# Designs tried in a protein design chat: VH-VL binders against Vacuolar sorting protein 39 (VPS39). Part 7

Target 1, 267 residues: Vacuolar sorting protein 39 (VPS39), of Arabidopsis thaliana (Mouse-ear cress) (q8l5y0r16to282)
Amino acid sequence: PARIDAVESYGSKLFAGCYDGSLRIYSPPESSASDPSELHQETYVLEKTVAGFSKKPIVAMEVLASRELLLSLSESIAFHGLPNLETVAVITKAKGANAYSWDDRRGFLCFSRQKRVCVFKHDGGGGFVEVRDYGVPDTVKSISWCGENICLGIKKEYVILNTANGTLSEVFPSGRVAPPLVISLPSGELILGKENIGVFVDQNGKLLQTERICWSEAPTSIVIQNPYAIALLPRRVEVRLLRSPYPLIQTIVLQNIRRLVKSNNAV

## First folded at step 7 (VH-VL)

Design d3 (from zi4 with heavy chain F104D T105W; framework fv_zilovertamab)
Fold by ESMFold2-Fast, scan of step 7:
Structure d3 (fold): chain C 267 residues (1-267), chain A 124 residues (1-124), chain B 107 residues (1-107)
Amino acid sequence: as target 1 above (267 residues)
Amino acid sequence: QVQLQESGPGLVKPSQTLSLTCTVSGYSFTDYWIHWVRQAPGQGLEWMGSIDPSDSYTSYNQKFKDRLTISKDTSKNQVVLTMTNMDPVDTATYYCARGLYYDDWSGYYPFDYWGHGTLVTVSS
Amino acid sequence: DIVMTQTPLSLPVTPGEPASISCRASQSISSYLAWYQQKPGQAPRLLIYDASNRATGIPPRFSGSGYGTDFTLTINNIESEDAAYYFCQQYDSYPYTFGEGTKVEIK
């Protein structure tokens, strides 16, 4: 079977981005929508395979519902129109990008490529224009918009990039056990991973509160699925409510799962 | 019908401890945060602190941290505000208010239902 | 602490006129702003939350707008029962803070 590296929902359907560069579209079975007793019987069915969607693995995808666009990260960053998947734009400067973040409100895209962070703006006419290009001190592992600023998770530390003047502010050193993780919340706050803790900071990297999300072990992946924070740990997934004090809701024991399939995040 | 009601002494002497109780009804007590807000006569509103009744987690305005405690009693659907070393400047109407639970990702909420308020006068 | 500044502090209006109250935050609060109405001897009543969403039961003549630091409460076709104090409140960060209040008086 195909290796799936990215998953995104589109209406009732699931989009799966595959290692072979194909996009797979899955639909739910017809009958279970209104009967709660049948919810556990639902199985998604492969509706369509778009072979040749990308020349390289599709590592991240995001449905931009308000714009009727699918954003994908593979060889570069590309935008496809929904529902027909016609190519709308390809950001050629994003060739070799390893992480991105989309600000839907402002229509701003940022991405990292090696030790550079680039910002593009959607011009409303289907095109994108380059806003700025910043140098950063290390390879970016995680990136997210935080208001008008950009938070970067790099090998050695978390930093806030001020987009107006290009200055970098150190937040705190990243943990050594797991990769840096920068997670954006709808509130504009960020969750930064350090060891087994999720730390809340504002758009300038200031600590917002003493309360933290405490995972049982250092996560290697975190996804936000409102109202939950879902973290992949070495042998389990922990689901926590995204509300202080962040109580544990569910633990899922894993067998034969190497990582969470990425949706609406870039790392 | 959602209802919040404050109760406690109307008069407190300087240096004494104030204890106010907020009793709630008409909804699931543990599903919503409860906040305390006060209003000095003829003045504006001042947020004091909050509690999540599901686990007793509290947040306080740092102005009151050293003398303010908020606690709960789930068996009675009550939240209790305790404040030590009362001073005449603490004379105010004290309200409890429910945080609007429209989005559970932030924990920061406007106040959709308020108690009627209880006037506490601090004097000799 | 985030300081909330309301303008005007007193607003006399004639029934049927529109009324407008401004609220400015000392730093960006995104859309985490609420408006409350308070009549003498009563508790505050939620009118608007998330800057522009009307609370349940609030008449459509009340509307809110704004984002970041500048916010406006508008009351179209003001009625005599709208005479009250109006307060804005930020809930972007602790401690929550309120504006000074605007007294709307019917002429």
Scores: ipSAE 0.000, ipTM 0.382, lowest interface PAE 20.2, mean pLDDT 82

Design d4 (from zi4 with heavy chain F104L; framework fv_zilovertamab)
Fold by ESMFold2-Fast, scan of step 7:
Structure d4 (fold): chain C 267 residues (1-267), chain A 124 residues (1-124), chain B 107 residues (1-107)
Amino acid sequence: as target 1 above (267 residues)
Amino acid sequence: QVQLQESGPGLVKPSQTLSLTCTVSGYSFTDYWIHWVRQAPGQGLEWMGSIDPSDSYTSYNQKFKDRLTISKDTSKNQVVLTMTNMDPVDTATYYCARGLYYDLTSGYYPFDYWGHGTLVTVSS
Amino acid sequence: DIVMTQTPLSLPVTPGEPASISCRASQSISSYLAWYQQKPGQAPRLLIYDASNRATGIPPRFSGSGYGTDFTLTINNIESEDAAYYFCQQYDSYPYTFGEGTKVEIK
């Protein structure tokens, strides 16, 4: 069996990015079970394997539904047209990028590589043009758009990068038990990880509310699928409702899942 | 330059407690896990346990759980291995090693820098 | 515990020839496998991690491959300085476990 490092939904299908660089496409199960317990054990069926989709492991993917594009992070950041997966663009400057964020409304991509944060814009014709390239003091561990600015997790701190002038302003320390975690909301507001707590801040890093999301342990990744926040903890996934007091809805025990994928679509 | 250095007694009597210290330099002490690995003379490597120096979270090989404690002293950039009830079969070179962070979300680490190792002989 | 089995345990090689060492896991470890080199009297040195990525400063003659349960370390155009023990290690699950080691001897 192939090792799957990234998953993303596209319509009724599931895309799986693999360590060997292949993309696997799964179709939903046939609906004909008469036993309700069997319906709760749905299994997707492998429809197609795209061998050679990437030369390196596919570590992240995101369906950009409004643009009919698939974004993938592997050796670099690549865009493929949907549904046929023809190559539209490859951002060669993103070779060795370790994190990215997509602003769907503006068509802006930002990514980090080494101690740099780079911004590209989708030109509408299928190409991407470089907008800015910023120096940062250390390797970025997490990155997200927040309105016109970019929030970065660097070492044990959250900072806001002002895209107009390149200045960094400190938000607060990220804690010590897990890497920094920056999660964007459609409003441009953010959820920032601190220990086992998710903190809500605006696009300038100011607290929006006193209530927090409290995870049972520090998460290593969080995805937002309204109305839920889904967090990967060391041995389980916790699903919480995105409404105060953020109650636990479901816990899923994991054996071989290493990572959750951020997407605009439910998996 | 990243450096890890073990220190402690070269000789321990059976039933006594071993205490080894790993001192690190050249990087931020709390940013990387520290692991302990031992190697009996002429034998292979055996993972003993690890600590995250940022919060003292530890993981132990269950083989040693009843005897092994790993702790840290952030003010000295040190990790300490304590093992009780030493036996001649515990004679080995003891290494500390740093966990390589290569994946933003992984938490699973190979060992990119190792200390020189310290030989501990257990005999009467 | 995951058992790591290395073959061969002893590998005599002539300078300039390629050398290959096999490592087999008792269950799937995906790509969470590292290779180390250990010369007499020295600490182990990381060569390869995540099955195929060379560590910093490691010459390109060293390469790794494999996935799941079967892994290979290849040394192309072996040099006399490559005489050493080589160990594989899984870091998929605790406890981390090592292979028994392969002694590469230069003839």
Scores: ipSAE 0.000, ipTM 0.389, lowest interface PAE 17.6, mean pLDDT 83

Design d5 (from zi4 with heavy chain F104Y; framework fv_zilovertamab)
Fold by ESMFold2-Fast, scan of step 7:
Structure d5 (fold): chain C 267 residues (1-267), chain A 124 residues (1-124), chain B 107 residues (1-107)
Amino acid sequence: as target 1 above (267 residues)
Amino acid sequence: QVQLQESGPGLVKPSQTLSLTCTVSGYSFTDYWIHWVRQAPGQGLEWMGSIDPSDSYTSYNQKFKDRLTISKDTSKNQVVLTMTNMDPVDTATYYCARGLYYDYTSGYYPFDYWGHGTLVTVSS
Amino acid sequence: DIVMTQTPLSLPVTPGEPASISCRASQSISSYLAWYQQKPGQAPRLLIYDASNRATGIPPRFSGSGYGTDFTLTINNIESEDAAYYFCQQYDSYPYTFGEGTKVEIK
């Protein structure tokens, strides 16, 4: 069977990005989509396989519903029109990009490639134009928009990149063992990973509150699915309510899962 | 100590392919991007494209995109410019230049070191 | 593409006089602007980067200023060896673009 590396929902359908570069589209059985708590992968029926969608594994996908676009990260970053999946744009400068962030309000894309952070904007004509290209001191492990600025996880530290002047401001160390994770909230606030805790900061990297999300172990991936924060830990997933005191709602034992597919900030 | 040196043919016939090599020394080859810039006789400077030698990522001026390829050979510390379908208007001195260096203390650099340039004449 | 406009295109100067060259970008480039000197038969030489930072080995008589769209290169006590073409260049966005060049001539 095809190995699935990325999953994203579009209306009632499920899109699966595969290691072989194909895109698989699934439709729910009649009436099973009425209750989200009853939706399971086994209940979905394969509607279509797009065999030539990408030449490399599709490692991340995001539906940009307000713009009727599908963003995919594979060899580079590509945009396809929905629902027909016609190619709208391929960001050639994003070849080898390892992480990205999308700002839906402004229509701004940022991504990291080696020691560079590049910003593109969606123009009114459906294309994308380059805005900025910033040098950074090392490979970016996690990236997210934070208002007008960009928060980066580099090696073992978090920094805020000021997009107006290109300056970097240190926030705090990300910890010794866990890789950095930057997670954007709809409010413009960020959750930053530090070992087994999630720390809340504003768009300038200032601490917002003393309350933390405390995971049982350091997560490798975190997805926000309001009102839940879902973290991939060694051999399990923890689901927590995204509201102080962030109680544990569910633990799911995992088999054959490498990472949470809706985390699009690090690949 | 930093040196860039272009090499290649001085004469190319119309419709032929140009191949120029930029050999670098005196620094870590993969730490800086290499750019190609040309200058027609008596004219200004025109940026053609660039490569990041650490991963072969390229950027091209759209004017040349369909004809221009930039590649690298890390074992030789070389960057190669290949341009197809040469025309007399492509007669120019071709330069390679080192660019885009950043760290927290130094900031951005444009083209801090250039090769001496190689004149390419396109004529029968 | 960002268009870089230099004024003047030709600048005759007497030794000891100050010389000033202007460069205007068609859109904001913050401080991502460099100045180069080119003498006949030679490659360009970096003078100024990030609008105002002098490159290694460049004499202090050369200075740069500006931000956004308007930039100036100043040579405050011009010497005979400064006769050359001078180019500004933006490195804010691809494609990188250069000004037309200013020929500085010693009278």
Scores: ipSAE 0.000, ipTM 0.393, lowest interface PAE 17.3, mean pLDDT 82

Design d6 (from zi4 with heavy chain F104W; framework fv_zilovertamab)
Fold by ESMFold2-Fast, scan of step 7:
Structure d6 (fold): chain C 267 residues (1-267), chain A 124 residues (1-124), chain B 107 residues (1-107)
Amino acid sequence: as target 1 above (267 residues)
Amino acid sequence: QVQLQESGPGLVKPSQTLSLTCTVSGYSFTDYWIHWVRQAPGQGLEWMGSIDPSDSYTSYNQKFKDRLTISKDTSKNQVVLTMTNMDPVDTATYYCARGLYYDWTSGYYPFDYWGHGTLVTVSS
Amino acid sequence: DIVMTQTPLSLPVTPGEPASISCRASQSISSYLAWYQQKPGQAPRLLIYDASNRATGIPPRFSGSGYGTDFTLTINNIESEDAAYYFCQQYDSYPYTFGEGTKVEIK
């Protein structure tokens, strides 16, 4: 089997970004049979392999459905037109980028590279224009848009980057056990990880409430599928309701997974 | 003219480390990946791993359990294969080969030029 | 890992005859398949890539076909200089894997 590092859905299809840099497209089988008792569980089959989609592992992908684009993070950040996957843009300045965030409403991309955070804007004409380039004091481990600002999970702490003036405001120290996690909510608010808890803050880093999400262990990845928060813990996944008191809904034991990805085409 | 040339020891004792060098000429060294492929006597071809000389990114066939390392020296236009704990079953002709990265909009050649190969015998 | 199975393993042919070699992948590899020729004491030489495209300098008597899991290399009007081993290779996913090889012998 191919080693898969990223998964994203587009329509009825699944896109898999592979360690060898290929992009694989899977389609569900369609039965036109008139057998009404056929309740065969849906299985996906490989429709197409795009070899050489990237030289390096495809570590993240996101379908930007409103723009008919596929964003991929691999050697750099690239945008491909959907459904045909023609190359629309490659952000060459993002070579070596380790994290990114996309603001679909404004058409803004931000990414971190070394100790820099760069912002690009999607031009209505189909290209991308550099807006700003900010210096940051340490390696960025997690990044997310939060309204007009950018929240950064730097190795030792969380900070809010004000995009208008480039100032950094400290929020609180990240935990020691797990890497920092910055998770954006549809409201523009954030969940910040610290050890085994998730803390709610607004777009300026102000604490919103005293209640916390308490995971059984420190998560390495969190995906929001409203109304659920899905966290990847060592050897298991926890699904919690995004409503106080954030009860555990389900625990799924998984053999070996590295990260979770959000799908805009979830049923 | 594009050329790839392997060099290294013809004989390695069991448990020793193998070091092979691939020297390339006739093209821009950093524009193509270099792959290592081996062939045991009378047997088929086995892909071992690759390196992108532009940034030293490597990919390995995991069957070698981390005993394989591929590195480069851009100043000499060389790629080096290092493999630890050699075993008689590792006796083979070792080739380096040039691979072209497939651009979404362009053609692809997996291994368009090969070195002549160098026989490595693992025996006490 | 994707397993590549070649048939036949040995193929004796008379000059002027067509020769066909089959290669089967254990899972779909689309068209990401190459064919190589290897003469005794020499390195492999690329013949066909993307299942059906001839590499530069390869005579038109060599042709490839197939998609998915079943592929064929055809040599029309075989010549004595075509005596060699022939290997298929998938480059759909890592690790890249080769078939066992087919020995083409001229009668």
Scores: ipSAE 0.000, ipTM 0.425, lowest interface PAE 16.3, mean pLDDT 83

Design d7 (from zi4 with heavy chain D103E F104G; framework fv_zilovertamab)
Fold by ESMFold2-Fast, scan of step 7:
Structure d7 (fold): chain C 267 residues (1-267), chain A 124 residues (1-124), chain B 107 residues (1-107)
Amino acid sequence: as target 1 above (267 residues)
Amino acid sequence: QVQLQESGPGLVKPSQTLSLTCTVSGYSFTDYWIHWVRQAPGQGLEWMGSIDPSDSYTSYNQKFKDRLTISKDTSKNQVVLTMTNMDPVDTATYYCARGLYYEGTSGYYPFDYWGHGTLVTVSS
Amino acid sequence: DIVMTQTPLSLPVTPGEPASISCRASQSISSYLAWYQQKPGQAPRLLIYDASNRATGIPPRFSGSGYGTDFTLTINNIESEDAAYYFCQQYDSYPYTFGEGTKVEIK
């Protein structure tokens, strides 16, 4: 079977981005619910394979439902129209981008490549226009919009990039063990990874006086699937509820190192 | 007290190059974008382009593509507008203006402080 | 380019009356709309930004409203010194564009 690196839902269907660059579309077998509130695990069936969707592995995808677009990160960042998957736009400057973040309210895209952070805006007519290009001191490992600013995980610290003047201000260190992780929440708050904990901050990088999420080990990746936070730990995945005290809901034991197959703002 | 002041020639011949300087004072030069806006006599305002003085990043109105260059000199707190191949229709008052940052800006800015403007007449 | 249309282009008002100027964008600009006042021989002055926020030093008789494509500048209890041109500007996307301007004249 093809190796799957990214997964995204579109209506009742599942989109899978593969290491070979193909996009696979899966349909649910049927709506056979034994109880309206009970989840029944059934095998999804492959409906279509789009060969040659990308020349490189598809490492992240996001459905932009309000715009009927699929965003994919592979060789560059590309936008395809839904449901037909016709190519709408390819962001040439995003060739070699390693992380991105989408602000749905404003229609703003930011991405990192090398030691640069670039901002583009959706023009409503299917095109994207460049807004700004910022220099940063090192490779960005994680990135997220935070209000009008951008929160970055660089080296072993978190910084806020002020989009008006391009200045960087320190938030706090990301710790020694885990890579920096910046995760946006629907509430407008951010979760910043520090060792085995997730710390909540506001859009200005200010620490919120709330309980933290405690994973059993330092995660290498976190994906938000509201109301759950899903963290990839060594040899396991932990699913936690996004509500204080952030209880553990499920643990999935892995035989070998595995990638989380869900789109996010980090590669 | 924030101040912006344009300076440059008041008269330019057709096909010549225009060079205008915007000198700023009263704030940290590299912390705010500078924009150029022009206004033909008795007409409306037209945005020409902008520069971030912290790294020389520029944005231009496509209408002026290939004619317009905006640069900066941080040691003098100056932004320079250079426009080639001037035409009589380019006759206007040229303003420099500072971009206002506030929570909610999208990487685009309204203009909180303006220079007094300098009239440039293009005629033979 | 986003086209900004102002109505009316000329607005004669009597002191103490309210004045309202409309600005319509050819596509949604969310709240990224500013209003400027320009008196003869002077540079424009920022009145309102982010559709409804008054700039520093602007009297409370000036207010802005709107979202998306339709915006309004209101001047309550208009005074003689308010005679000027008024321009709206979108800063949602490049290139920035301005309305044609409205000339407010005191009767």
Scores: ipSAE 0.000, ipTM 0.403, lowest interface PAE 18.7, mean pLDDT 84

Design d9 (from zi4 with heavy chain F104T T105F; framework fv_zilovertamab)
Fold by ESMFold2-Fast, scan of step 7:
Formats: structure tokens, sequence, C-alpha cells
Structure d9 (fold): chain C 267 residues (1-267), chain A 124 residues (1-124), chain B 107 residues (1-107)
């Protein structure tokens, strides 16, 4: 088995980004969709390996369905056309980028590289254009769009970057041991991780409510699949309802899982 | 180095309000939650509630929610427990404890440091 | 609320013997269980967390085991200084709850 670092869904298929830089495409068996009970136990079959998709490990991928593009983070950030995977654009300035966020509504990409945060815009007609380049005080560990602003996890602090004027506003400390986690909600609001707690803030970093999501341990990854929040903890995955009092819906005890990935549903 | 110290009145009359203070030192005040736990004489431990000093978020044991308020004073590194309508059954030693710490090497644990406790007697 | 039940409530032991204390949760708490020692007139002291990890400074004669609903604290080669109350505590969900306590007495 190949080491897989990133997974994303595209229609009925699964895309797997590998440590060797290849992209692997998996398809469901023929006629599986015609059996309702089999839909819960589908076995995917390797259909194609795209060798040389990237020269470095593929560490993140996202299908931008409305634009028929695959975004990948490896040595740099690249965009490939779907379904054929032709190279549409490579963001050369993103070489060495460690985190990114995509705003699908506006077509804006932001990414962090060392102590810089860069913003690019999809120009609709075959390319991406640089909008802004901001200096930040330290290496960014997590990043997400929050409306028109960008929330950053730097060292052990959360900061809001105002994109209009470039100012940084301190939000609160992220805790001692757990990495900062910035999670975007469809509303443009954020959930910020603090040890075992998820805190709700608006796009300016203002606390929205006193009630918080209480995870059993500090999560290393959180994904939102409305109406659920799914967190990867050291010993388990917790699925919680995104409604006060945020009850635990399901627990899955796991070994050897490092990160949760978001997948787009077939509609 | 890490120290927690409770202070407050040793005697409270029935129906009066109790106010206890937990003063912390030896670590960054906003990095850890502070919990209040009480113990009636010769009995077991009962968790009352907690506060995150970084944003004042509180969690209360539902049994006490209508009577209990936990607040902070960042300038003094203090957490304050306020409980209204005291009853003789509330006679107990009250502890503050540091919790919700996650240590990558040793894992997650709830109450790693405790204050010495303060006895509160509710009597006329 | 999750109810924590300890057995036995009183445990007289002879020095050098092993002692075991059981703790049962009314529902699964995974491994989110801590054990505390409390000597008369003192605050509780953390012994074990995450069911089986010893806290800093705790001697190796103390060990914990269990997962889900059934947990055990074991003290091997018990010493006179180990005479104390022992409490288990779940921290899987609020409100946090403790067992009734076990009094370990050295004969």
Amino acid sequence: as target 1 above (267 residues)
Amino acid sequence: QVQLQESGPGLVKPSQTLSLTCTVSGYSFTDYWIHWVRQAPGQGLEWMGSIDPSDSYTSYNQKFKDRLTISKDTSKNQVVLTMTNMDPVDTATYYCARGLYYDTFSGYYPFDYWGHGTLVTVSS
Amino acid sequence: DIVMTQTPLSLPVTPGEPASISCRASQSISSYLAWYQQKPGQAPRLLIYDASNRATGIPPRFSGSGYGTDFTLTINNIESEDAAYYFCQQYDSYPYTFGEGTKVEIK
C-alpha cells in the first residue's frame, strides 16, 4: 500500500494524494449504486495512477466543484482542470507554502509561507492574480478566511488580519500544547480551538456566545459537515451536533490517523 | 512553584452569600482552567464548576447553576466563587484546582494542582 | 450524570501486600479516568490519569488499568505511607463525577 497524505471526493470517485507525489484515482465497483445496502459498504478500486502529478508529497487537496478545478498543495499550490487534470495554473509564489484557505464565493485564495500571508484571486479567464502580500510576526500554523478578513494561528495566539488595511488584531491564546486550529463556518464565523474547547467568534475575532463545544481532549483536526462537527483527538474521533449544548453523537476509537479531510458530496 | 490558595470566610449564616477567592501563582493565569470542588466533612468530592480565565467562559454543575457564579480578576490572578442562599448542607472544605491541561508527552489530565482547601461552616 | 461506583469502600491491608481498588462507570468513559490520593487534612493528589498513566513524582508501585466502564487502581508492595483515601474521577463529560472513595488502612 502507498502512503496517502490527502483524500478528496469528485463525483463518485476518490482522489488520493500520495507521499511519492502521485495522484491515485479510485472508482466504485460497477452497479454498486443500484444496491442501497451496498452503498454503505462500497469498496473502491484503483482506476488510475497519475505518476509525476507533483515532484513532492501531496499534503492537501480540495475539489472546487463550481469551477471544475482541483486545488493541490505540495511543493507549491497548483490548480488542475477537472475531469482531465490538465495543469491550469501553478502559484509560483506559493513555493514552500504550509497552509492555505479558499473562499469559493469570491474566488480568493490565501496561503502562508514562512512569515508572509499572500492573497490571490481567480480571474475567471485562465489564471490567478496576486492581490496582496502581508507581513506577519511569526510562522503561521493555521489559516482560514473569515468573511473579508483572515484568521491566523501564530505560535500560541489567534490573530485577525484585516485585509483592507493590513492590521493585526489579537484574539486570544490558543493554549499550551495543542496546535492552533481555525475552522471556518458557512456563515463566515469561526470556531477556534483552545485545548479541548471550540470557541465561536465572528470575522473580527469577537466572541459570539458564551456556550462552547467541549471536546473530550484537545483535537488536532476539526472538519465541519453541517449539522456536525467532527474532531480528531489522540485516541478517538468525536462527532458532535453543531447546536447548543453540542451533544456527542458518535465516538470512533482509532489508531494511526493523523488528519481528517473534507470531502464534497455527490449531489 | 505552581501554587493555588483559597481564601474566604470560615463561617456563613444560612441564607447568606458565600464568596471565596482562589489566588494562583507560578504559571500563566490564562493558560489553564480553574475548577471548584467541594468536600463535606467525612464525605466524597463534588465538582461545582469551572472558568477559563482567558475569556471568562464558565461551566457549572447543574445542581448549583442557579446559585453559583464563578468570575475572575486577571489583574490579581484570582478566580472568585460566589454562591447565594447558603444552607447547612453546604458546609464543606472548598478547593480550587487547575485543570484541562494537555501535555503532549504525558497526555491529558483534569486536576494536576490543588489549593490546600478552605473550610466553610454554614451555621446560625 | 455519570455515576462512579468504587469497591471496596474500606480496604485493610498488610505492608508488602498488593491492594486493588475497582471503579465502575454507569456508561462508557473510554480511558478518561483519574485516580487521586487524599490523606487526612490534605488536598487530593493526582496519581493516575488517562486510566493508566502515572502523574509526575508518583512511585511505580501505583498502576492503573481499564477501559470503558471497568477500571482498577493497583498498589503493589504497599507501604505504611499509602494509608489514605483513594478516589476515581471521570472527565469524559460534564458534570465531572467522583467515586465514593476507598479508605486504605495499614494493619
Scores: ipSAE 0.000, ipTM 0.384, lowest interface PAE 19.6, mean pLDDT 82

Design p10 (from be3 with light chain L94Y; framework fv_benmelstobart)
Fold by ESMFold2-Fast, scan of step 7:
Formats: C-alpha cells, structure tokens, sequence
Structure p10 (fold): chain C 267 residues (1-267), chain A 122 residues (1-122), chain B 107 residues (1-107)
C-alpha cells in the first residue's frame, strides 16, 4: 500500500522509491524470457523492503550500471553501491535539489537547487568533488547534459549553459500547456518538449531536422528506452519508435500514474 | 490562400445543443491547432478551447463540462459541440488558427474565420 | 485565471496624435502578449505578438512594449482607418484571456 514515486530497473529486478522513504525491490515472476525493449510487464513479487533508505520521499532514481551505483534524489542526492546498497556518498550541497543529470562517460553530475546549477565529478574511488556552481535566472524545471554543456528548461524557455564560462544562450521558448522537458539521447543530442511535439536539437540547441515526434497530447514526462520513446500523457502512455517517421507502437490507458522512471536522463 | 469559415445554425433554443463547423483551406490541420473563441455583443473575447495538430484538446474550465471539439483532417473540418445552450451564450463564434513555429511563441491567432452570430432565444 | 485589465476603456484622439493603450496582467506573463484590432462587424486582426513584434503587413506606426505585468500598445500617428476596438491577449497560461477592450474614436 505504499505510494511509489520512482521506479528503476536493475538487471531483471525493479527498484521502487517510495513516498515514505523506503526502497522496495521486486523480482520478476517465473515466466518466459522478456525482451529488454518490450513493455510487457508481468506481476512482480516484492523481494525486499529497505526501510529507512531515505528520510524524505524518493522522487527519482537511476541505476548507473557501469559504475555499480544507484543514484537517488530525495532530501539530497545519494549514491549506493550495487548490489548490496551500501552508502557510498551523499552530496550534501544537493540538499533541496529538484532536478539532476548524470554523464556516465565523464562521471559528471549536475543538479539544480533554487536558482543555481552545481557540477560535481566522480573520482572513481567513490568520492565526489565540486567542480563549479552557476547562477541561473529562474528555477529549473528540467535539466540534461548535452556534451560538455548543460541544457536547462526554465520558466518559458530552453537555454544552453556553457560550463566553461557560465553564459546562457536561448534555444527557443517552451510550451504553455506542458512543463519544459529536456531529454538527452545517447549521441548527446536532445529532444525538447513543446506542447504535443518533441523537437530534435544538437548539443548547441540547433535544430537537427524538420521531422518531429508527435504525441496525441502534451506529455508530462518522456523516457528513452532505446529504441523507444515513452511518453506519459494525461490519460495514457504512448510508446513510439525513435526512428522516422516515429510510429506509434503501443498505447496504455491509465487512471493514476504520477511519473515515468528516468524522466531526467543523464545520457 | 489561408481561410477559415464557420458554419452552423444561427438560432438555438434554450437547452438545445449547438454544433458549429469550421472549414479550413490553405493549411493542414495536422500542422496547426484550431481554437474556438466567442464574443457576446459588445463584450470582450472569450476563449473556449482548442484542438491541437495531434488531436488532443484543451478547454476553458468554465465550459469544459458541456464543450467538445473534434476534427477530421481529411475533410479539413473542426467541429465545436456545446450542450445546454442558454441565452447568455448568445455570441459571435470564431474559429482561429494558432501561430505555430517551433522557434517562436504560440497561441496568438494569425488567421480568423469571419465569425457566425448564434442567438439563443425561445 | 490570469486577468488582463486594459486602460482606458475608451479614448478620443485626432488624426496625427500619438495614442497609447495599456494592459496589466494579474500575474507575471513574461512577454506572452498579443494585440488585436477589431473593426465593427469584423473578426479581430493580429497586430503585435510577443509584446513587441510587429505582424507582417501591419504598418510600422503600431508598436508594443512591456514585460512581466505591464504592457503598452502605441499608435505613433493616428490615421482615420485606425478607428477600432483594440484588445490585448495573454498566452502564458490557460485559459487564454483577453482584455476588456479599448474603443478608439476620432474627434
């Protein structure tokens, strides 16, 4: 009966971050082999509850498989070792952070808190060191690494933050119905949300193509699960192929879903 | 040439359902949103709702319980249906195209239909 | 809902005069304001968008300015054909809302 606010996959298992601060681990049912790209979900069985994992609700999680770490956003940003979930690091400066992005290749973390964007670097030994702290004109609604720079969705616009000098350059205005969404692709290119469409831009915010992903309604979150783009809409989830002409593959009718896992992708 | 044209009944009795059709030419409904706006005689403009290029709709909460907007891209038509009409709903009804450019701002209206006066009276 | 309040509700001016109309939003709407001209019996016509951008084909005597909550629409040198009712509109948030209109008359 616990309210689940964040979900993330780890191998064959599911991790669920709960409003009460607990982490719940679910194992798959004994069934036919699953396609990793398939959205067929079967009944999972609760294997373990980690009570006291966090003091506040766990609002986002990401498995960093190459580093064997679980990143969680709650009161602050914390890193736990996998598979045993021992605490590796807590980024105390991320207390009150509302969005983050992880660059796995470089080991860089960026996050926003109030009107600031902070960058930390993982040193490989479990430690994190602060690299830079930037001022921004308004609260950040969505954030993602884009190459060496950071794309921000702030009130009414998308901007690129140049990490070398801290300058902001406008990309284009965000939509009015849906909050801004910045989604990174493995290439370092971005999908930016504007109403019911996803616009493809390069690492500098320049338009890549005229073809767009057209959702039936404005999404509140988008997750990339290669080769799929999965969007949460007001009454449904839509799954599209990330290949022109971006055909609709599946629609799932919903009654009560708050967010999708990996809405703030790092890579 | 870009045009929008409203059509439908000009006289509706109280409690009846109003159905208006907006026929467009010179652009594709798959590329632009179409809004419905009304104006009571001598009063301000009032936004009713929109149907987007992808088929989703948004409505003014004041009308949402009795308002439906649909479209048929192949016919170049957008249809507004409003239930339980009342004399206070007497107004000129417009359909209008939103200006959509991914690099620019949205939801102001660059092209309007001529409007159709709907009188609600017994 | 975001309320748009126009002032004045009506004004009279002479040909060649500078005319200004103001619009105040009940909350911050950045630059998401459009201005329309409506002549009797006609649909509104877009003049200004994004607070200050002139629509293509609109004479340059029309201009707009403002940011946040306070916006101004100006006709630098009034012409007889400018006699109309003018409306501001916000498009920051739903529902889209219009000002009450300013009726411009010639002396």
Amino acid sequence: as target 1 above (267 residues)
Amino acid sequence: QITLKESGPTLVKPTQTLTLTCTVSGFSLSSYGVHWIRQPPGKALEWLGVIWSGGSTDYNAAFMSRLTITKDNSKNQVVLTMNNMDPVDTATYYCARDYYEWSGSDYYFDYWGQGTLVTVSS
Amino acid sequence: DIQMTQSPSSLSASVGDRVTITCKASQDISNYVAWYQQKPGKAPKLLIYDASNLETGVPDRFSGSGYGTDFTFTISSLQPEDIATYFCQQYDNYPLTFGQGTKLEIK
Scores: ipSAE 0.000, ipTM 0.418, lowest interface PAE 14.9, mean pLDDT 84

